# Designs tried in a protein design chat: VHH binders against Profilin-1 (pfn-1). Part 92

Target 1, 132 residues: Profilin-1 (pfn-1), of Caenorhabditis elegans (q9xw16)
Amino acid sequence: MSGWNAYIDTMTAAAPSIKRCAIVGAADGSVWARTEADNVFKASEEELKTFVALFNDVTQVPAKGADIEGVHYVVPRTEESLIFGKKENTGFFAVKTKSAVLIAVYEGPNEVAAQVRKAVESMQTYLNNAGY
Below, E stands for the ipSAE of ESMFold2; O stands for the ipSAE of OpenDDE; V2 stands for 0.75 times the mean of E and O plus 0.25 times the DockQ between their complexes.

## First folded at step 14 (VHH)

Design ue2 (from ue1 with Q102E; framework vhh_7pa5_2; at its last look DockQ between E and O 0.81; V2 from the best seeds 0.00; counts 0 for: SAP .695 > .668)
Fold by ESMFold2, look of step 14:
Structure ue2 (fold): chain B 132 residues (1-132), chain A 123 residues (1-123)
Amino acid sequence: as target 1 above (132 residues)
Amino acid sequence: QVQLVESGGGMVQPGGSLRLSCAASGFTFSSYAMSWVRRAPGKGPEWVSYISGSGGSTSYADSVKGRFTISRDNAKNTLYLQMNSLKPEDTALYYCAVGGPEPPPLPGEDDYWGQGTQVTVSS
């Protein structure tokens, strides 16, 4: 009984390099859906509240970096509704909609980053068009 | 396997009260935000209320503010909706859902709703 799980499944199917994924409330960082079982997305509500607050001013995020699942990422690039984080051979893309933040953590060389970004932005666009 | 079972509905007169319960199993209940959603005859789903995983944040549709209270007991894996000052307009099947307001269905996905619990407000 979770329509948000279909969004998780669609993103992970579109970009197999995604290892863990979550959809959280933009206002409070509370988890609406996440990968479970063998690839549990493990971040506390407190960590996620801090993370979603980065979208309040994305221009300051490159100087600070970002933390997800207890891992610190360098943030080389942000856009108004997108944060890209990188650490060694791993990274994340996070995008904000009106109601939610979609987070995908991936592993692999830089060539897979475009697939991950496209997968996450496709769902962002679909939600934006529906007023979410 | 996620399972949500709603209960506590019934028939009441205008101005009456009901408390709905949602028993949750098959997932780490305290990790997830929860919502109540209702569906009146001939109408699509209407989001009613939201509570964060910890219970620290709540929100309500304008139509129910001041009359309905969402709460959760994470030790009992149970979500609640206290409904006071009920009006005929509140008549609907009520459902609990994991996460924030139910998203638009993805292409090729059907809208599925579980059993729900019927609330009927009639004099």
Scores: ipSAE 0.624, ipTM 0.833, lowest interface PAE 1.4, mean pLDDT 90
Fold by OpenDDE, look of step 14:
Structure ue2 (fold): chain B 132 residues (1-132), chain A 123 residues (1-123)
Amino acid sequence: as target 1 above (132 residues)
Amino acid sequence: QVQLVESGGGMVQPGGSLRLSCAASGFTFSSYAMSWVRRAPGKGPEWVSYISGSGGSTSYADSVKGRFTISRDNAKNTLYLQMNSLKPEDTALYYCAVGGPEPPPLPGEDDYWGQGTQVTVSS
């Protein structure tokens, strides 16, 4: 498809608990790359447009939570370029770069979250250093 | 299998126009943003234009802004690039790509573009 798929593969390889993953435009929520087949990332462009807009004011996100793929997640806290949520044995990490938002949805015990975060933030750092 | 097939290139004089097409298959076309990228002789790839999956959002490189128009027909799985007021510096091999601007390559990874369509602007 494109070079963006390599980034999807790298993140999913780094954290096996990631079930679905996507790279979307930070400005419009449009999908640039995503997991497919049995692990297709299913969020619509409209939903993602709303999601990426959360980064405009992350301080309000914990109060209202975040929706991905029709699932509502509780957001314990946020950082300037990081939104993460939890729901039972699932969760997500979303990080913002200059031009993109990386989203990883994972499943497993709370202990797997650290590895998912590391995978996503590592990619964030790489892309930021490259100007993306 | 993902396939991108570019067409519509050719040779034109400065000030002329061309319309490129990209036929996409092997994936849910409407779910993905699409871009045009070009590679001039002896130069690296240059991102040209971007369009969101729905077509509601577009973006252009400064070098082509006001002259090029990106569009798509999701029913036909086709991406377009209308190029007006062409200049010699627009001469390049034009590729269709999935997603936003071309990311930096990861070690050991290849680009996944079509064969490209040649655009030559010369008097």
Scores: ipSAE 0.678, ipTM 0.855, lowest interface PAE 0.7, mean pLDDT 92
ESMFold2 (binder alone), look of step 14: mean pLDDT 79; pTM 0.794
OpenDDE, second read of step 14: ipSAE 0.603; ipTM 0.831

Design ue3 (from ue1 with T28E; framework vhh_7pa5_2; at its last look DockQ between E and O 0.78; V2 from the best seeds 0.00; counts 0 for: SAP .678 > .668)
Fold by ESMFold2, look of step 14:
Structure ue3 (fold): chain B 132 residues (1-132), chain A 123 residues (1-123)
Amino acid sequence: as target 1 above (132 residues)
Amino acid sequence: QVQLVESGGGMVQPGGSLRLSCAASGFEFSSYAMSWVRRAPGKGPEWVSYISGSGGSTSYADSVKGRFTISRDNAKNTLYLQMNSLKPEDTALYYCAVGGPQPPPLPGEDDYWGQGTQVTVSS
């Protein structure tokens, strides 16, 4: 099978600490795929549009933090196409491709974060190499 | 279980119009962006148009821009494609899909497409 759902499934399988995950349009924040059922990724299109716009200038994000699913995260660091947010024992990684933003929300200590980052960056690389 | 059922295809003369429908069920339709994709005879899939979950953002392939209009009725869980000024090169099997433009398949996965709805533009 194909579709954006396979990307969701691959990321959650690669990093089991991911609790919720979404792929959204980079231009509009509209949801293309997300975790559903008991682990629904619940963010409004308005919130996601604001969120994806953070990639327009990632250098400003650490000063402001970021909001996802109505939760405010401190952003300790960013990279050109990556935002890492942290709140207590949870966090997120978001990566931007040409057309999409991949978001993974996880739970666990800092060593868990490395696996989450690898999972989202692997999909980012795959999409980038395909021109997405 | 996600289900998408396309309809509204048919045979029309060049310059004619058709309106395609896509009935969606098994997911929260209004939460997701949607796309139309087409496959011409002997060719691979071509993304045609996109609409955000709210309907506030749309985009079109250059080949259809100005002639096709995507819309959605979230109360009826239905996606539409109004196709005007049809040309022979628009002849294809049309599919709706959840999300943005079709992503590349992941290793070990095949692309599967449903039946779609046939649009044929000829004299």
Scores: ipSAE 0.756, ipTM 0.880, lowest interface PAE 0.9, mean pLDDT 90
Fold by OpenDDE, second read of step 14:
Structure ue3 (fold): chain B 132 residues (1-132), chain A 123 residues (1-123)
Amino acid sequence: as target 1 above (132 residues)
Amino acid sequence: QVQLVESGGGMVQPGGSLRLSCAASGFEFSSYAMSWVRRAPGKGPEWVSYISGSGGSTSYADSVKGRFTISRDNAKNTLYLQMNSLKPEDTALYYCAVGGPQPPPLPGEDDYWGQGTQVTVSS
């Protein structure tokens, strides 16, 4: 495993409702780490390039939504470094650090979303403090 | 199991060139960005360069820009680093790693890279 895989494992352990995770380059959407085996994160490099570019102007994202792994999510709102989406009983949280975007796709009722957000934001804070 | 095996290091004079290789196995190589990192004696690890899975995007540390070129052959599961105009300060053990700039190790964990290949630049 790479060093980034440890961060994937930490996020997935922090929120059981997380099904898939990825850490990608904020500048180009390149995959640095992702869940594998039965829970492979399947977004292509091209799709991720488009996704990370959403952070260039998050104010426009709610109007058009976001696509991850070929799935279109409704984005209720955004923050400066946070994009989250919903689709039925699934959703995602994506947070931007200095150099990376952390993505967590989850499944469950709305109540589980808070724990997922906490998991990714905790990692965001850790990485930001470390200069990443 | 992820395996990374670096090669191509050696001793060269200042201004010389080396080409490093990294043989990767145990994962879908073309799906991941790859990086080179280096560790000089008595210093912490320094990120050197990375390349996206497709090879369409590259990045370099300021210290090596214009001198080093990262590339990959996804058919061979191999990562390369062409090092030109080498300087004494480039002396280090060079590692390949999965992903972009490498994160700090989490508490209780160590960096996980290959065995590395030694590059020594000296007159």
Scores: ipSAE 0.887, ipTM 0.934, lowest interface PAE 0.4, mean pLDDT 95
ESMFold2 (binder alone), look of step 14: mean pLDDT 79; pTM 0.800
OpenDDE, look of step 14: ipSAE 0.835; ipTM 0.914

Design ue5 (from ue1 with P107E; framework vhh_7pa5_2; at its last look DockQ between E and O 0.79; V2 from the best seeds 0.79)
Fold by OpenDDE, look of step 14:
Structure ue5 (fold): chain B 132 residues (1-132), chain A 123 residues (1-123)
Amino acid sequence: as target 1 above (132 residues)
Amino acid sequence: QVQLVESGGGMVQPGGSLRLSCAASGFTFSSYAMSWVRRAPGKGPEWVSYISGSGGSTSYADSVKGRFTISRDNAKNTLYLQMNSLKPEDTALYYCAVGGPQPPPLEGEDDYWGQGTQVTVSS
């Protein structure tokens, strides 16, 4: 498989602390690609629909947090096209492109977060430049 | 391994109809959105339509809105495209693909679609 799956592979290769990853439609939360097998991304379509809607007003997200794969994360920070969540030694970065939301769930000490962010933001930039 | 097999193409006159099918295997079909894309002679690929995994959400390119309808049968692992009011400019090789609008292939990689089914609209 290639297509969107190649983008998943690129992000996971760039940041080894990423445990699960998904690319979903920004408008509806539909799954376009995800990690599979031992690291299957398990968020439901309904959950993802709710999640991507958070980008409609990111300023309120820190107050209520965000849910991914049935796990509730505290959201310390948001930007216009970025939502950052944390729970103990895990977290996620979600970035929005023109048409998609990239979600990377990672595990490790706080120091690994920078590499995960760089991976997803690099992909965000690439996709935006390509018109996606 | 992911397999996508398109069928249902043919030659029709302008204003005619066709129904394409895509048989999918090698992955959890219902978990993924699916798209139709097409490649006309001498042109690059064009995204046509996609449908979410559950079928609850659909989207269409402006060029086919009101004429094409995407649907799926998750029990049969099959994607469909009902094409009505066909026009000569709809002539293309039609592919099904995993996900939404298809991104450009990354360096060193190719698009991963089936072999496609030919649709020819001509008087």
Scores: ipSAE 0.890, ipTM 0.935, lowest interface PAE 0.4, mean pLDDT 95
Fold by ESMFold2, look of step 14:
Structure ue5 (fold): chain B 132 residues (1-132), chain A 123 residues (1-123)
Amino acid sequence: as target 1 above (132 residues)
Amino acid sequence: QVQLVESGGGMVQPGGSLRLSCAASGFTFSSYAMSWVRRAPGKGPEWVSYISGSGGSTSYADSVKGRFTISRDNAKNTLYLQMNSLKPEDTALYYCAVGGPQPPPLEGEDDYWGQGTQVTVSS
């Protein structure tokens, strides 16, 4: 039904350490697709609207940190279209395209983080190349 | 199992009105943004309209602005499209979809488009 679910499935298959993920509208934070059932991505539309607005000025994000699913993450670094959050043995990567933000929440040691980043960035690149 | 069932199409004269419905089941409807998409004869899919999960944010293709209104009733798991001032160019199969405008399919995957509901505007 949702063609966006295929993107969720591709990211979780490419990086098994991803525990939850979502694709949300870049303008409003509204959910287009997310992990469901056993691994529901539990963020409110209001929280996600605040989260996607961080991409309006990523240079401010390391000072603020970021909240996802009611969990506060420190943000060690950002790039123009990427936010990396970390809390203990968990973290997230979020990437922005023209119309969407892709969010992946993972668990595991630091070695896992690179795999997660690569998974979300490959989908970001595919969408960017399609003008999306 | 996620299911989306479109209804409310029909034949109308130019200037007429129709209200389309999309009954959703198998997922938490209120958590997701929804879209209407149409396919005119001999053409590819055209995104028509979008509404956020809460209903607080909407957008429309330029071709339908001011004539079509998207809405949703989250208590009834139903998406609507009120279509006014219909033109022959609006003739198409109309589909509802979960999320924003559908992206290109991933390599080796095909998106599913169900039967939709037919809107025919002709005098």
Scores: ipSAE 0.681, ipTM 0.854, lowest interface PAE 1.2, mean pLDDT 89
ESMFold2 (binder alone), look of step 14: mean pLDDT 79; pTM 0.790
OpenDDE, second read of step 14: ipSAE 0.882; ipTM 0.931

Design ue8 (from ud4 with P107K; framework vhh_7pa5_2; at its last look DockQ between E and O 0.85; V2 from the best seeds 0.77)
Fold by ESMFold2, look of step 14:
Structure ue8 (fold): chain B 132 residues (1-132), chain A 123 residues (1-123)
Amino acid sequence: as target 1 above (132 residues)
Amino acid sequence: QVQLVESGGGMVQPGGSLRLSCAASGFEFSSYAMSWVRRAPGKGPEWVSTISGSGGSTHYADSVKGRFTISRDNAKNTLYLQMNSLKPEDTALYYCAVGGPQPPPLKGEDDYWGQGTQVTVSS
């Protein structure tokens, strides 16, 4: 469908706890690829635009949390190019590359989070090394 | 299943205009950003423009800003590129693609490029 869909497939295969996933433009949150079918990643354009703008100053994100797919997450942890959000038994990792934001929503206990982070960061590294 | 068919290219003189179309099928067109990419003879692919799923956000390469307009008709599953004030350096095969600027291929993935639509700008 999209050359970006191979990145979706690689991340979900590497971390089976990922239930929904998307790759969006860093400038505007526009959807380049996403999981489909029974596990559609679905967020409004306005929500995604607001979400990617969080990377403009990650230090302010823990105080206010983050919204994605109509769900509000507590954000206990950020790094310059990474946002980690939690709600109940679900969470997300989002990482920013030069041109894109990779978003993975997972389910499972906290021990699963490292697997998800590794999956998104490996794709982040690949894209950054290629200038993307 | 996913199909993208470009059309509307042709030969024009400098200063002329063309309107490219891309007919899309096999996916939920309105949910995805779409891009135009061009390949000039002897040059690699060059990103031209991207439009968000709703059409509310557009982005352009510096070389085409002010001359080209990307648009979409989600009811017809069709992407457009209005090309005005054409210059010889706009001569290329033009392709549409799903998503933003095309990423580097992953291991084991082959590049796919359709036939595109040829735009030739010459005196």
Scores: ipSAE 0.634, ipTM 0.838, lowest interface PAE 1.3, mean pLDDT 89
Fold by OpenDDE, second read of step 14:
Structure ue8 (fold): chain B 132 residues (1-132), chain A 123 residues (1-123)
Amino acid sequence: as target 1 above (132 residues)
Amino acid sequence: QVQLVESGGGMVQPGGSLRLSCAASGFEFSSYAMSWVRRAPGKGPEWVSTISGSGGSTHYADSVKGRFTISRDNAKNTLYLQMNSLKPEDTALYYCAVGGPQPPPLKGEDDYWGQGTQVTVSS
């Protein structure tokens, strides 16, 4: 569909535990690319708008958690450009670049989380260096 | 298969106006942000504008802000770009694209753009 889809494919290939993935505008939560078909990322624009706004003050996020695709996740902690959450055997990693937010929803034991984080952070670094 | 077909380009004098259209098919149009990008002769692609899936938010490059207006009709799967107060430096091949500002190529892959529509601003 666009060049952004290649980034989706790269992240999902790097971390097989990722079930759904999206790249959205950091300013408005608009969807730029997402996993499709059986693994369609289903968050609404409204929800994503709210989600990306969390990055305006990440320090408050652990207190209230985060919602993605209608699912509420506990957020243990945050970093300046990183929000991650957990719910039972699932979780998400979201990283902010200059212009985008990369979101990866994964399923599996805690051990898989490290690989998911690495995948999205690697992409974050790449995009930041490229000015995106 | 994703298809994007741009139209509406032409030649105008400085200060003139054009309205570009992009007919989209092969994906859930309303679920994605859409962008206009342009490529001037001898230059790389330049992001012009982005509109969210719902049309609720719009963004513009500084170079076109106040002159261009991006809009969409989701019922018609069509993206628009109203270009007013055109300048010679707006001369370029204009493309519509899925998503926001287009990223650099990854692993040799190119963006999926249409054939583009030529806009020429000249006195």
Scores: ipSAE 0.878, ipTM 0.932, lowest interface PAE 0.5, mean pLDDT 94
ESMFold2 (binder alone), look of step 14: mean pLDDT 79; pTM 0.798
OpenDDE, look of step 14: ipSAE 0.852; ipTM 0.924

Design ue9 (from ud4 with Q102E; framework vhh_7pa5_2; at its last look DockQ between E and O 0.84; V2 from the best seeds 0.00; counts 0 for: SAP .698 > .668)
Fold by OpenDDE, second read of step 14:
Structure ue9 (fold): chain B 132 residues (1-132), chain A 123 residues (1-123)
Amino acid sequence: as target 1 above (132 residues)
Amino acid sequence: QVQLVESGGGMVQPGGSLRLSCAASGFEFSSYAMSWVRRAPGKGPEWVSTISGSGGSTHYADSVKGRFTISRDNAKNTLYLQMNSLKPEDTALYYCAVGGPEPPPLPGEDDYWGQGTQVTVSS
């Protein structure tokens, strides 16, 4: 579809526990790329607009949690450019670059979370170094 | 399969106007942001404008702010770029793309652009 799909493919290949993935605009939550077909990322534009705005003040996110694809996740903690959540055997990692937010929704035991985080943070680092 | 077909380019004098169109197919058009990018001879690609899936948000490069307007018709799966007050420096091959500004290249990956439509601004 576009060059951004290559980044989706790279992240999903790096962490098999990722079920859905999206790259969205940091400013407005618009979808640039996402997993499709059986693993379509289903968050609405309105929901993503709200989600990316969480990065404006990440310190408040643990108190209220975060919603993705109509699912409410508990957010144990945040970092300046990182929000992650958990719900039973599922979770998500979201990292912010200069212009984008990368979101990965995963399924599995807690042990798989480390690989998912590594995948999205690796991509974050790559994009940041490239000025994106 | 995803297809993007640009049209509407041409030759105009400085101060003139053009309206570009991009016909999209092969994906859920309204779910994605769309962008215009351009490539001038001997230069790298330059991001021009982006519009969200719903059309509720628009963004522009500083070089085109106030002169260009991006819009879309989701019922027709079509992206538009109204270009007013054209300048010689706007001369380029214009492409539409899915998503936001063009990402940096990954090793072994190719860019997915259409054929583009040529815009030439000259006296």
Scores: ipSAE 0.739, ipTM 0.877, lowest interface PAE 0.6, mean pLDDT 93
Fold by ESMFold2, look of step 14:
Structure ue9 (fold): chain B 132 residues (1-132), chain A 123 residues (1-123)
Amino acid sequence: as target 1 above (132 residues)
Amino acid sequence: QVQLVESGGGMVQPGGSLRLSCAASGFEFSSYAMSWVRRAPGKGPEWVSTISGSGGSTHYADSVKGRFTISRDNAKNTLYLQMNSLKPEDTALYYCAVGGPEPPPLPGEDDYWGQGTQVTVSS
């Protein structure tokens, strides 16, 4: 069993516009938990390793964009531990904790983006407070 | 239905070795990181080691670095822990888990651990 699945379920329940979601190791991008079945989060180990390394210098990410699940996103905004990507009617939020990166891919207008961000940041805060 | 079955524990003298196995089924084993976690008597869970899905990255708690080696055989859906230079402080129930180090429980969530495999290091 993986206790990380409960974190996936909590985020997707809090923001139904999240279509795919993953929790990966901050050091290497290895998959700890992800959405499965009809909403499988599919990213290669190599892609995820490259993705989590973006947090080493978030100030350079807006110029590069980001790739997740083979999709290239424009990155209009970053913060110290957050990357926001956008493409058409879809986007992602990714947040970093000490040990992990939480990734949520969503669909919908700007109103849902705020709720997706809130969902991932709530879990980020919970993990940070516990030393994760 | 995810199923993890640990084996290979036993009683050994200090300085000895054991090799633990974890047979996995019910999920795409090679897609997920796997971890070993242990519970010593009267203590909470302690993360031991994590290996990436491909096996290309490994991580260890400071207390076991240089003595323990995590590995996996994705063709057999099996996770391993080679434990060398065992010490009395390594005495614990050992469990495998899917993913990285076990997270803190969310509100309203209960911890559940399977049977595990007992490792006892004594003279």
Scores: ipSAE 0.691, ipTM 0.863, lowest interface PAE 1.1, mean pLDDT 90
ESMFold2 (binder alone), look of step 14: mean pLDDT 79; pTM 0.802
OpenDDE, look of step 14: ipSAE 0.718; ipTM 0.871

Design ve1 (from vc58 with G104H; framework vhh_4orz_3; at its last look DockQ between E and O 0.90; V2 from the best seeds 0.81)
Fold by ESMFold2, look of step 14:
Structure ve1 (fold): chain B 132 residues (1-132), chain A 123 residues (1-123)
Amino acid sequence: as target 1 above (132 residues)
Amino acid sequence: EVQLVESGGGLVQAGGSLRLFCAASGFTFSDYSMAWLRQAPGKRREWVALISYAGDYDYADSVKDRFTISRDNAKNTVSLQMNSLKPEDTAIYFCAAFDSFDEHDSTYEYDYWGQGTQVTVSS
């Protein structure tokens, strides 16, 4: 899906603190695009299936946290279509569109989190408006 | 008036234990996720442990299995039990609070910080 790779590039360019990023199907966690090579997004298909199912009820996530790429994240906040996770000096934002979940894993202090959220939410809005 | 007040720091020999407490007042404690961070001289402040408002928790890998975070919403406290202390644990330890329900917060920074408590572990 060469077209989907452009969206990965857009998000990583908008927030350089994003180290790994993926677009996955909301129903099954199938990978539509991801960062590759030295920055490969390495979550398994089974892990991604479990992860996207968290969006079925985000209110349950802070009690259990979320796992991605074999890393456990404490989830101190969710919103209707957004999950924010923290582990040490890293974190993730994940947002759901009509058809997909966008996942961005970042490194840096808390101040970079706002930039990462803005990058993924801008893409969320774009894809929703495009029917995805 | 919001306050986070740490206590329990001090001087301890390597291999020893300390228990830190953070007493919170002036906000709805049960709506906040709570963290311990630490800063050694000349180093950046580092994340030690986080416990969500709903009870999930985790630790920095360097302290996992030695430190335990817990919270008591009835007493508005968060604590950090620190066992098997090492000289590299020497730092000022800070309690911090994150409003888990603030939909207007676009910064994702901690809302409140304590003054810190010194932990010194002698070799």
Scores: ipSAE 0.743, ipTM 0.888, lowest interface PAE 0.9, mean pLDDT 91
Fold by OpenDDE, look of step 14:
Structure ve1 (fold): chain B 132 residues (1-132), chain A 123 residues (1-123)
Amino acid sequence: as target 1 above (132 residues)
Amino acid sequence: EVQLVESGGGLVQAGGSLRLFCAASGFTFSDYSMAWLRQAPGKRREWVALISYAGDYDYADSVKDRFTISRDNAKNTVSLQMNSLKPEDTAIYFCAAFDSFDEHDSTYEYDYWGQGTQVTVSS
């Protein structure tokens, strides 16, 4: 298991509502690590390339939404280095580090969103401090 | 005072159509994403449709291709066109607002709710 896989495990363990996670290159969407086995993160490379490019101008994302794993999410909120999407009882948080994008897909009521965000932002802070 | 007021509900036969409206006041409507939710007797409240403050939208699978959500920022309204209605669409329909710019809101819940409007579809 690569070092990046350990970070996937950390995020998944931090919030029970998180079902799938990925760490990808911010420049090209290349997959560095992802959840596997029963909770495989299934986004294609082409899709991830498009997704990470959304961070070039997050202010435009709410107008067009975001697609992950072939699923379209409405994006009600963006911040600097953060994209938040919703679909029924699912959603995602994506945060950008110096060189990576962390994606967490979660399942549950709206109340769990805060915990999911906290998990990905905690990892964001850690990786940024580590130079990634 | 913040208000969301739903209208347009009623009794309709299966296969019929209704158009729901939600009139908003007391907040900057254009800054909020808007959602429709519904609650049938004995069931949990469920997500029906969402439209972002910037106009992107999505639907629950159960209503896709039958319902259409739209918003009019000039009138501070969000609408739900419901076609090909089914008995299982019977519920109280609620309008809700989601703040896209509140940096202090960490719960990511809907900020405002209407009182709901009854929709009854007879077989």
Scores: ipSAE 0.823, ipTM 0.902, lowest interface PAE 0.5, mean pLDDT 92
ESMFold2 (binder alone), look of step 14: mean pLDDT 83; pTM 0.828
OpenDDE, second read of step 14: ipSAE 0.821; ipTM 0.901

